# Ledger of designs, part 8: VH-VL binders against o60602r691to836

Target 1, 146 residues: o60602r691to836
Amino acid sequence: YKYDAYLCFSSKDFTWVQNALLKHLDTQYSDQNRFNLCFEERDFVPGENRIANIQDAIWNSRKIVCLVSRHFLRDGWCLEAFSYAQGRCLSDLNSALIMVVVGSLSQYQLMKHQSIRGFVQKQQYLRWPEDLQDVGWFLHKLSQQI
Key: E = the ipSAE of ESMFold2; O = the ipSAE of OpenDDE; V2 = 0.75 times the mean of E and O plus 0.25 times the DockQ between their complexes.

## First folded at step 1 (VH-VL)

Design z07 (framework fv_ponezumab)
Fold by ESMFold2-Fast, scan of step 1:
Structure z07 (fold): chain C 146 residues (1-146), chain A 121 residues (1-121), chain B 112 residues (1-112)
Amino acid sequence: as target 1 above (146 residues)
Amino acid sequence: QVQLVQSGAEVKKPGASVKVSCKASGYTFTSYAIHWVRQAPGQGLEWMGRINPNSGGTKYAPRLQDRVTMTRDTSTSTVYMELSSLRSEDTAVYYCAREIAVAGTYYFDYWGQGTTVTVSS
Amino acid sequence: DVVMTQSPLSLPVTLGQPASISCKSSQSLVYSDGNTYLNWFQQRPGQSPRRLIYKVSNRDSGVPDRFSGSGSGTDFTLKISRVEAEDVGVYYCMQGTHWPYTFGQGTRLEIK
């Protein structure tokens, strides 16, 4: 694999993702960080079809981490990426997809979307902590899954 | 532009092994899984297995797991399917097919032309 | 393995008339993502198979409108509204939900 993980999130969440995750996990932000990550804003090839970029990212990453926020659920490309990742899991029969719920989304709101419903029903997702003091524990937990 | 080109016909004795190649062109080789499907004369289609060209990971049909091996060479964009301990019932046309997992959909969109393998004494 | 059963196995049809092929699976083809991975393939004499339908009812690019797929759970149907000479061949249903992937035994469509 070229990347440890493809990090899939809504462009509207980029500032938060950069401060909360990329600065702490991605080796290009700090040589103290652990993972070689792929994400659209930096790593996608300009001029290529967006679907092709998403497929290449999913196929060339060991894990796919989807940050499911309200913005993610309203973004057609994010939902397509989640579906592509599920398709890879079906093809490879492995646990490559990691779903992280961000914000105060209820299970009812998550169940509304067919593409993620299976993960929600099986409770196969992590929740970003509400208490800032738990963020360190959460990052260690996420790191164990990557 | 997308094309899967397979190696030529093979004639083998029972007990021998055969190795069929499938050369891909016109797309990013490592982004799509390749499946192998065979068809005995006058019979239906039988799925044999698949390979992820990026990781080299494979999944084989249980009936063939002990005899089939799938490999790839990323430098030549080629997938190989080797079947050992050949029997007369392995006589078939062997196809490679590309799979895309696009928008949560699973499909074989491009197929090779087929390779005829004849097993006879 | 999931058993896919097609009927009829032989389908003689008059040009311009409709044709219908049934496919039944031994267990539900709904995957955990809510999608049903049932496909229909066509194999014309001497040619490689080509896919006509994916996820039960979606036509592939270039497939004529006269082809349609329907069904749910374990019962599926492929319909051709007006059969043309070029439609001669063998039709297969295939499930991609459960490993290993399995095909129906095929239905041979012939012009009377």
Scores: ipSAE 0.006, ipTM 0.525, lowest interface PAE 14.0, mean pLDDT 84

Design z08 (framework fv_ponezumab; at its last look DockQ between E and O 0.75; V2 from the best seeds 0.00; counts 0 for: pae E 10.7 > 2)
Fold by ESMFold2-Fast, scan of step 1:
Structure z08 (fold): chain C 146 residues (1-146), chain A 123 residues (1-123), chain B 112 residues (1-112)
Amino acid sequence: as target 1 above (146 residues)
Amino acid sequence: QVQLVQSGAEVKKPGASVKVSCKASGYTFTGYYIHWVRQAPGQGLEWMGRINPNSGGTKYAPRLQDRVTMTRDTSTSTVYMELSSLRSEDTAVYYCARDTYYYDSSGRAFDIWGQGTTVTVSS
Amino acid sequence: DVVMTQSPLSLPVTLGQPASISCKSSQSLVYSDGNTYLNWFQQRPGQSPRRLIYKVSNRDSGVPDRFSGSGSGTDFTLKISRVEAEDVGVYYCMQGTHWPLTFGQGTRLEIK
């Protein structure tokens, strides 16, 4: 694979994602970091169709990590990317998709979205920790899934 | 106006339990943590724990975790702190304080405090 | 637990003069995100504590600019450039980096 993981998130969350994940996991932010990550803001090809870029990112990454925030759930492109990644997992018979719920979203709120409902019903997701003191442990746990 | 309003003073006997309330108004109750901090007469501040009103998730100070329970009622925007097996050393003013969710960039800081609830444990 | 040590514990100051309070932590307060979660609070007699400073040097809204925070790692300072009568009270530092959250023992600022 070209990338260890494709990181799918809403552009409205970019500043948070950069500080919380990219600076700690992505090799382009620090040579001490572990993973070669792909994300839209840096890695998508200018002038190319957005659907094609999403598909290429999904097929060229070992894992797909979706950061499901309230902004993600309002973003049609994010939900489409989730559906496409789920499709790849089914066709390849592997568990490449990692769903991470960010923020104060209740199970009721998550269940409203058809695209992610199956993962929610099966409890197949991680929750971003509520406290900053637990973030280091959570990043270690997430790293083991990638 | 953002405010936290606490219940009135309590006098309890050793071995009893006390339940203090903290009612939030003027902001989205589920968007902020609520911490509890106590202060014995003439002494400094001691952190007791926090609750996330949205999830109900709690973190307690290790010294108190077997005696303290924090709960919330989202319909009334109220947080409760119950302390059991009271001793004279539990005599203190108990404060609730609001904290921003850490990923909202403000970090760990108690920006709004309740007025305090005096709990006296005496025979 | 991380121990927070303040000095001096009693600080008599003449009106209009500067005041300085030291806070030392038993462990580094630098978190893995590069931030340092060190806060300062003021408690006036008979009142609830009030936040003055968060993340070492950021002044809370409504706090006069005569208050400033500085420091790094384990050594921190709160400075009041010109003490006013309303500044009488107890000042506490607090660390938010490590569980459980801990406060310094407090510094009592008095006019004398």
Scores: ipSAE 0.289, ipTM 0.719, lowest interface PAE 3.6, mean pLDDT 87
Fold by ESMFold2, look of step 2:
Structure z08 (fold): chain C 146 residues (1-146), chain A 123 residues (1-123), chain B 112 residues (1-112)
Amino acid sequence: as target 1 above (146 residues)
Amino acid sequence: QVQLVQSGAEVKKPGASVKVSCKASGYTFTGYYIHWVRQAPGQGLEWMGRINPNSGGTKYAPRLQDRVTMTRDTSTSTVYMELSSLRSEDTAVYYCARDTYYYDSSGRAFDIWGQGTTVTVSS
Amino acid sequence: DVVMTQSPLSLPVTLGQPASISCKSSQSLVYSDGNTYLNWFQQRPGQSPRRLIYKVSNRDSGVPDRFSGSGSGTDFTLKISRVEAEDVGVYYCMQGTHWPLTFGQGTRLEIK
C-alpha cells in the first residue's frame, strides 16, 4: 500500500483536520509522527477525475478513515467515497474502513443517512471526544486501529 | 436569536437543595456544551461543571462533585443544575454559558451567557 | 488545578489612555492540538460576563478593535489601546486546556 490511511473528509473541515489529526499523525507534518497519510488537498492529482482520485486513494491505502461530520453528510462525494470503501471491505473480508463521528450527531441523526446506516446500526464507529482532555487517548486509540 | 434564559431567584435554608434551569433557544441545543459558573457576592467566577446536552454526559469541578448534578431535557431544550446540601457559602449568582463544540476548534470560549440566577442560602 | 494569576487586581486608568492586564498560568496552556485555550471575559457592573477574546488573540464578534490579546505558554496579556467609559468592569482570564476549567481572580478596571 502506498499509504497507511486515506483520510476522507469534507473540504469544509480541512483546517480542523489539519490541526487535530494531520499535525499529530502524518509524517510529512513531523518526523515524530507515525503514518504516511493520504488526503485530497495534498495528495490528489490536479486535473484528474475526482472520483478516480478517490478510488485510487481507497485502493492504495491500507485503511480508510472517514471523518463523518455534518459537512461530510452534506457532501455527495464524501458519501459516495464511504459507499465505495464499504465495497472494498466486503471484497477483502477485512475491516479497512474506520468511521469516526465528529461533532454532535446522535445515532438517530446518523441513521437518516443510508450510506452509513449499516455502520451506525452496529455501532461500528469511534466518536471524536467531547473534551480536549480526552484527545490524547483518542489519538492513541485511532493510531492502534490504523 | 441565540439566547439562554434562566429560572428566577431562589431563597433556601441550609441543608436544602436548589435546581436552576437554563433554557436554550435560537440554535441547535444538542450541538453545544452548557457550562455552569457561579459568582459569590463581591467575588470572582468559579467553574462548576458542564453537560453535553446530546449525550447527557457531565464533568464536575472536584470541589462540588459530590453535591452537584446536571441534567437536560432535549424536548424543551433545557439544562438543569441541582446543588444539594446547601450552605451559606453557596450564596451566589449562578450562570449557564454555551461553549463551542469540540470539532469547532474555538473551544471553551463561552460565547453566550444566561442572565444569572441569584441563590441565597440563609443560615 | 491550574492556577490563573491576574495582575493588577485593581487598575485605575485615565479615559483615553491604554490599559494592560497580565494573566499567568501555573502550567502551559498549549494543548496537544497546538491550540492555546486562553480566553478573556468582561463583566460590566450588574451584568453577565461577556466573551472578549478566545484562543489568546481572537477577538469576538462585536468587540472593538482597541481590545487585543497576546501571549503564549503561561504568560498572557489583554490590552486596551484607548480606554472608554463603557470599559469599566471586571476582566477575567480563563484557561480551557486543563480540567477543571479555572479563572483568574479578576482585574477591576476603573476610570480615574
Scores: ipSAE 0.006, ipTM 0.576, lowest interface PAE 10.7, mean pLDDT 87
Fold by OpenDDE, look of step 2:
Structure z08 (fold): chain C 146 residues (1-146), chain A 123 residues (1-123), chain B 112 residues (1-112)
Amino acid sequence: as target 1 above (146 residues)
Amino acid sequence: QVQLVQSGAEVKKPGASVKVSCKASGYTFTGYYIHWVRQAPGQGLEWMGRINPNSGGTKYAPRLQDRVTMTRDTSTSTVYMELSSLRSEDTAVYYCARDTYYYDSSGRAFDIWGQGTTVTVSS
Amino acid sequence: DVVMTQSPLSLPVTLGQPASISCKSSQSLVYSDGNTYLNWFQQRPGQSPRRLIYKVSNRDSGVPDRFSGSGSGTDFTLKISRVEAEDVGVYYCMQGTHWPLTFGQGTRLEIK
């Protein structure tokens, strides 16, 4: 695979994602980091069809990490990417999709979205910690799954 | 208008319990943490704990862990703070304060405060 | 617990003159996300605390521009460029980086 993981998130969450994850995980942000990540703002080909970019990112990454926030749920492209990621998982022996719920979204709120409902019902997902002091531990846990 | 309205003053005996309410209005109740902070007469501010109104999850100050309980009623947009085994040193003004969720806002900012509830513990 | 130490504890100021309050933390308040969760509050006599500054230097929209916050790591400062009569009260720094959340002792600002 070209990438360790495709990081799928809403563009509205970019600043947070950059500070919370990319700075700590992506090798282009620091030589001390471990993962070669793919994300839209940096790695998608300008002028190319967005769906094509998403599909390429999914299939060229060992894992897919979806950061499911309230913005994610309102973004049709994110939901589309999530569906494609699930499609890939159907062909894999192991699940390549890591779902991380960000914010205060409840199980009920997640279940309202058809694209995510099946995954939430049958698969385990991660939840971003509410407390700042637990973020370090969480990033470690996430790293173990990537 | 965004505001937090607290219940009225309380007078309690040592060993009793007190339950103070904080009603939120003017914003999405489940979108913000509610913290409790108290202030003894002539003293500074002491953080007691916080509750997530959406999940009901709580975080308490270690010093008060065994005596404080925070709950919420989403139907009335109200948070409650109960303090048991009251002592004279628990005499203070108790404040609730709003705080944004952690990831997409200022975080730990305490931008809105209640008017305070005076709790007096005396024999 | 993180200890927040304010200085001075009493601050008499002449109207129109500047004021400065120091707040030092026993540990760095810089979190891994790059933010520093240091707040300043004002409490006027008989009132609830009011947020002035969050994350070291961000002024609340309702706060006059004569208030400013600065600092980094463990050393922080609240400045008032021109003290007014309405500024009388107690000022608190608060750290939100470490559990449990902790406040400074408070600085009482009075008019000479």
Scores: ipSAE 0.317, ipTM 0.791, lowest interface PAE 1.9, mean pLDDT 92
ESMFold2 (binder alone), look of step 2: mean pLDDT 91; pTM 0.928

Design z09 (framework fv_ponezumab)
Fold by ESMFold2-Fast, scan of step 1:
Structure z09 (fold): chain C 146 residues (1-146), chain A 119 residues (1-119), chain B 112 residues (1-112)
Amino acid sequence: as target 1 above (146 residues)
Amino acid sequence: QVQLVQSGAEVKKPGASVKVSCKASGYTFTSYYIHWVRQAPGQGLEWMGRINPSGGSTKYAPRLQDRVTMTRDTSTSTVYMELSSLRSEDTAVYYCARGYYGSGEFDYWGQGTTVTVSS
Amino acid sequence: DVVMTQSPLSLPVTLGQPASISCKSSQSLVYSDGNTYLNWFQQRPGQSPRRLIYKVSNRDSGVPDRFSGSGSGTDFTLKISRVEAEDVGVYYCMQGTHWPYTFGQGTRLEIK
């Protein structure tokens, strides 16, 4: 694989993702970090076919991490990326897709979306902690799944 | 019109490598994947892998993963398929085909390149 | 890998008569997007394969109406309503749902 993981998130969450995740996990932010990550803002080619870039990121990454926030659920490209990644899991019979719920989204709100409903019903997702004291533990847990 | 034009026939010895080219024209080169499919004499079709010319990402069939490499040159709208450690069972016609994951797969094919592996 | 099984492997047909080819997959070909990525290809002697049908039943551009595809899940059929001399060749089904993509072994259609 070219990347340890592809991070799929809404561009509206980029500032948060950069501070909470990329600075602590991505080797390009610090050589003390563990993973070679792929994400749209840095690694996609501007002006290129977006679906092709998404498919490339998914097939070139060992894991796909989707950061499901309110913004993610309102972004058609994010939902399409989730569906495509889920399709790769079926094709390879691999558990490559990691769903992380960000913010105070209820199960009812998550269940409204056909693309993610299966993961929600099986409770196969991680929740970003509400308490800052738990963030370090959560990052360790996420790192074990990547 | 969409065209995929492949390089000419190759004769190689066992253990050698072969590199086949496929030149695309008549469409936006970076908008479609190029797949490689081979056909041994009197046999069926075998999917080898694909390349996205936009960025160069590849995905190979598991049984060929260690021996196949696909690359592209966007300046000439050309993709390449290199197969190493050639064996007699690699004797086949090698086709490139334009596609997209899912519904658009293999809509246009090259004319084929015959590769013969003989001692 | 998903195994694609075609029958018959050899199909002699009289000109103007109908022909039918079966294709069975070892797993369901329904993708997560609800589409079924089952394709049919024709290969005339000495020529590259040509796609006839995609997503089970959709005819490719330029493909005559006499060709039709049907099926669901794991069982698929290609039908030619009235075989013409130009139809001689080998027909392959192919699945694009599961990686790696796989083809059936081929059905050789001959005029008797």
Scores: ipSAE 0.000, ipTM 0.481, lowest interface PAE 19.7, mean pLDDT 84

Design z10 (framework fv_ponezumab)
Fold by ESMFold2-Fast, scan of step 1:
Structure z10 (fold): chain C 146 residues (1-146), chain A 123 residues (1-123), chain B 112 residues (1-112)
Amino acid sequence: as target 1 above (146 residues)
Amino acid sequence: QVQLVQSGAEVKKPGASVKVSCKASGYTFTGYYIHWVRQAPGQGLEWMGRINPNSGGTKYAPRLQDRVTMTRDTSTSTVYMELSSLRSEDTAVYYCARELWSGYPDYYGMDVWGQGTTVTVSS
Amino acid sequence: DVVMTQSPLSLPVTLGQPASISCKSSQSLVYSDGNTYLNWFQQRPGQSPRRLIYKVSNRDSGVPDRFSGSGSGTDFTLKISRVEAEDVGVYYCMQGTHWPLTFGQGTRLEIK
């Protein structure tokens, strides 16, 4: 795989993702970081259509990490990427697809979305920590799954 | 119509325990922390602790951790704060307040507060 | 515990004039995620506290734009551009970066 993970998130969350995740995990932000990540804002090819870029990111990444926020759930392309990643996994959806819930989204709110309902029902997702002191521990746990 | 409604005033003797309730409505109860903050007469605000209604997980102020217990009942969307071994200096108005879980804008913001419960500790 | 120090503790202000409240923390309030978890609350006589400002400078919904927050690290300010009669009350800063959460002593704003 060209990338350790494709990081799929809403463009409206980019500033938060950059500060919370990319600066701590992505080797292009620091040589101390562990992972070679792919994300739209840097790595998608200008002039190519969005679906082709999403498909290429999914095919060329060992893992797909979806940061599911309120913005993600309102973004048709994010939901399409989630569905496509599930398809790539064939019989094992959890081996390649990692779902991280960001923000104050209840189980009830997540269950409204057919595209992710299966992961929600099986409780196969991580939550971004409620306690600021747990962020380091969370990043370690996320790193173990990538 | 997010609302936190607290139980009524209590008068206790030193050494007793008090249990104050905070009933949530108008939002998803398990999606938000509930903090407890008290205010002695004519004094400022003191944070006591918080509970995650989803997990039941708690964090308490070190000064109070041996005397305070926070619990919740998800079936009634109610949080309880129990303070034991009461002293005269525990006389205060006790508030519950809601907070978002995430690193989004409202983090540790306590955006909605209950009306307060007066607890008086006297002989 | 992080000590939050407010000044002044008593603030008599003429209607229509600006008011400014300082809040200083004993430790930096910048968290490892780059955010600063400093809030400002207003408590009107006989009422529950009401959040005015979160994360240093963001106004809560329904808070008039005459209220503004600023600062960084350990030094923060709440400003009211034009004081109105309804602003009478006690103002508190609060830090959420370090456990336990701590409040300033409060600043009592009075009309003179």
Scores: ipSAE 0.005, ipTM 0.523, lowest interface PAE 12.0, mean pLDDT 84

## First folded at step 4 (VH-VL; framework fv_tafolecimab)

Design s21
Fold by ESMFold2-Fast, scan of step 4:
Structure s21 (fold): chain C 146 residues (1-146), chain A 119 residues (1-119), chain B 106 residues (1-106)
Amino acid sequence: as target 1 above (146 residues)
Amino acid sequence: QLQLQESGPGLVKPSETLSLTCTVSGGSISSGDYYWSWIRQPPGKGLEWIGSIYYSGSTYYNPSLKSRVTISVDTSKNQFSLKLSSVTAADTAVYYCAREDYGDYFDYWGQGTLVTVSS
Amino acid sequence: EIVLTQSPATLSLSPGERATLSCRASQSVDSYLAWYQQKPGQAPRLLIYDASNRATGIPARFSGSGSGTDFTLTISSLEPEDFAVYYCQQRSNWPTFGGGTKVEIK
């Protein structure tokens, strides 16, 4: 795979994702970081077909990490990317979709989205910690799944 | 300003399909900010959530009703509709349409329409 | 499904008195609980969301508290228009409502 993981998140969450994840995980932010990550704001080709960019990111990444926030659930492109990643998981068992819930989202808020419902029902997701003291350990746990 | 109004037959025969429409005025269903819901209340009893829809067509139904429920949206008419199949006397209720705000609470409601299931 | 139990079923009070209404969940709903007021022949009106936040236009005499499984709606001093049925609702899982508490004139 070209990338260790594709990070799928809403553009409205970019500042948070950059500070919480990218600066700690992505090798282009620090040579001490572990992973070669792909995300839209940096790695997608400007002006090209967005669907093609999403598909390319999903097929060229070992893992797909979806950061499911309130903004993600309101973003049609994020939900389509999640659906496409699920399709890849069904056709290629080497693909692993990692769902991370961010913020105060109830099971109901997650369940009313057809695209992610299966993962929610199977409890196949991680929840970003509310306690800042747990963030370091959580990043270690997420890193082990990537 | 925002107004929701239910419409549809007030009488439905057992085994038939109950069909209701909610017309939204003073706001757009396709604004992207809200879900649109159906909630019912049998006479003298409490409230039961039936299901919700987003303007894209994405739905989530009460698991106890899901085999009988279909909710659809028509953004060109600014309407969403409920179909409940195979009705019985237990489905007699006032049916409300409502909007869900962030936090998935019902902040605006229609006036409600009584649907009686009787032969 | 998460079951919400409201108590008492009927609360008989006079105008000016404090009303305290209880809602208990069969399992934790964190703070994902709302309160609604319903008058005869009318649709419910949202009063409180996320346990303690007052909805737009709701008078300060209404307040909510609690978390987990135990929640309270308080009306500090009952006005004539406050005599109604009150319902709690959770959104931790698919929405369910309590059986209601009727606040009636003594």
Scores: ipSAE 0.382, ipTM 0.767, lowest interface PAE 3.3, mean pLDDT 89

Design s22
Fold by ESMFold2-Fast, scan of step 4:
Structure s22 (fold): chain C 146 residues (1-146), chain A 119 residues (1-119), chain B 106 residues (1-106)
Amino acid sequence: as target 1 above (146 residues)
Amino acid sequence: QLQLQESGPGLVKPSETLSLTCTVSGGSISSGDYYWSWIRQPPGKGLEWIGSIYYSGSTYYNPSLKSRVTISVDTSKNQFSLKLSSVTAADTAVYYCAREDYGDYFDYWGQGTLVTVSS
Amino acid sequence: EIVLTQSPATLSLSPGERATLSCRASQSVYSYLAWYQQKPGQAPRLLIYDASNRATGIPARFSGSGSGTDFTLTISSLEPEDFAVYYCQQRSNWPTFGGGTKVEIK
């Protein structure tokens, strides 16, 4: 795979994602970080079809990590990427999709969206911790799944 | 200002389908930030959530009612509708349509419409 | 289905008194709990969301507290217009409502 993971998130969450995840996981932010990550803001090709970029990112990454926030659930392209990644998991018969819930989203808020409902029903997701003391443990847990 | 208004027959016979429409004015159903819901209240009893819909057609229904419920949306008319099949006297209630703001709050409600199930 | 139990069923008080209403969940709903006010012949009105946040336009005399399974709605000093039925609602799973507490004039 070209990338260890494709990190899919809403552009409205970019500042948070950069500080919470990219600075701690992505090798381009620090040589002490573990993973070669792909994300839209840096790695997508300007002028190319957006769906083609999403498809390329999904097929060229070992894992797909979707950061499901309030903004993610309102973003048609994020939901399309989730659906496409789920399709790849079915095609490959593997567990390539990692769903991470960010913020105080209830089970009901997650269940309202048909594209993610199956993952929610099976409790196949991680929740970003509310307590800052737990962030280090969470990043370790997420790293184990990538 | 945003207003929700229920409409439909106030009397439905047992075994038939209850059909209601909610007309939204002063705001757009096509706004991606809101879900649109049906909630009912039998006379003298509490509230029961029936289901919710997003303007794209994505629905989530109360599991106890799921086999009988269909909610649909018509963005061109700025309306969403409820169909509840195989009704019985237990379905007699005031039916409300409501908007769900982000975070599952029912922040705007219609005035409610009484539907009586009787022969 | 998460069951919400409200107590007392009826609370008889005079204007100016403090009202304390309880809502207990059959399992943890975290802070995903809302309170509604319903007057006779009217639709419910959202008062409190996420256990303690006042909805837009709701007077400061209304406050909510609690987390997990035990929640309280407090009206610090009852106004005549506050005599109504109050419902709690959880959104941790598909929405369910409590049976209601009627706050009536003593």
Scores: ipSAE 0.265, ipTM 0.729, lowest interface PAE 4.2, mean pLDDT 88

Design s23
Fold by ESMFold2-Fast, scan of step 4:
Structure s23 (fold): chain C 146 residues (1-146), chain A 119 residues (1-119), chain B 106 residues (1-106)
Amino acid sequence: as target 1 above (146 residues)
Amino acid sequence: QLQLQESGPGLVKPSETLSLTCTVSGGSISSGDYYWSWIRQPPGKGLEWIGSIYYSGSTYYNPSLKSRVTISVDTSKNQFSLKLSSVTAADTAVYYCAREDYGDYFDYWGQGTLVTVSS
Amino acid sequence: EIVLTQSPATLSLSPGERATLSCRASQSVSYYLAWYQQKPGQAPRLLIYDASNRATGIPARFSGSGSGTDFTLTISSLEPEDFAVYYCQQRSNWPTFGGGTKVEIK
């Protein structure tokens, strides 16, 4: 695989994702970090077809990590990317999709979205911790799944 | 200045279907990231959520009412509607339509319409 | 369903006094709890969301606190317009409301 993981998130969450995940996990932010990550803001080709970039990211990454925030659920491209990732998992008969819930989203709110409902019902997701003291442990746990 | 307004018959006979429409003005049902909800309140009692709809047609119903309730949306008219079948006296209530933010809180409400179930 | 129990059912106070209203959930709802005010003949009005955040336009005298199963709504100094019924609501599961607390004038 070209990338260890594709991070799929809403562009409206970019500042948070950069500070919370990219600076701590992505080798291009620090050579002491563990993973070669792909994300839209840096790695997608300007002017190229967006759907082709999403598909390329999904097929060229070992894992797809979807950071499901309120903004993610409001973003048609994010939901479409989630559906493509599910499609790959079904085609390859593997579990490459990692769903991480970020922010104040209840199980009921997540259940409202048909694209992710199956993952929610099977409790196949991680929750970003609200307590700052738990963030280090959570990043370690996420790293084990990538 | 978003406004919601309920409309429909104030009297429904037992066993019939209660039908209400909510008209949204000052904002679009298909804009923003909101669900559109029905909540009722029997006279002198508390609030009960009936269900919610997204402009795409996705619906979520109170499990205790699910077999009797249907919510639909008409984005061209900027309206959404409630149908509650097989009504009894227990369904007598003020019915409110409301906007539900993605936080599942009801931030804008209609004024409410009283529906009495009586022969 | 998650059951919300509000206490007391009725709170009799005078203008200027502090009001403290309780809402208890049958299971943890984290901080996914809102408070509404309802005056006679009117629709409910959102006061507090996510346990402690004031909705836009809500006066500073209203504050919320709590997490898990125990929540409180505090009105630091009652104004005449604050005598109303207050409902809590959770969103951890499908929305349910408490039975309400009536804040009435003594």
Scores: ipSAE 0.030, ipTM 0.638, lowest interface PAE 6.7, mean pLDDT 87

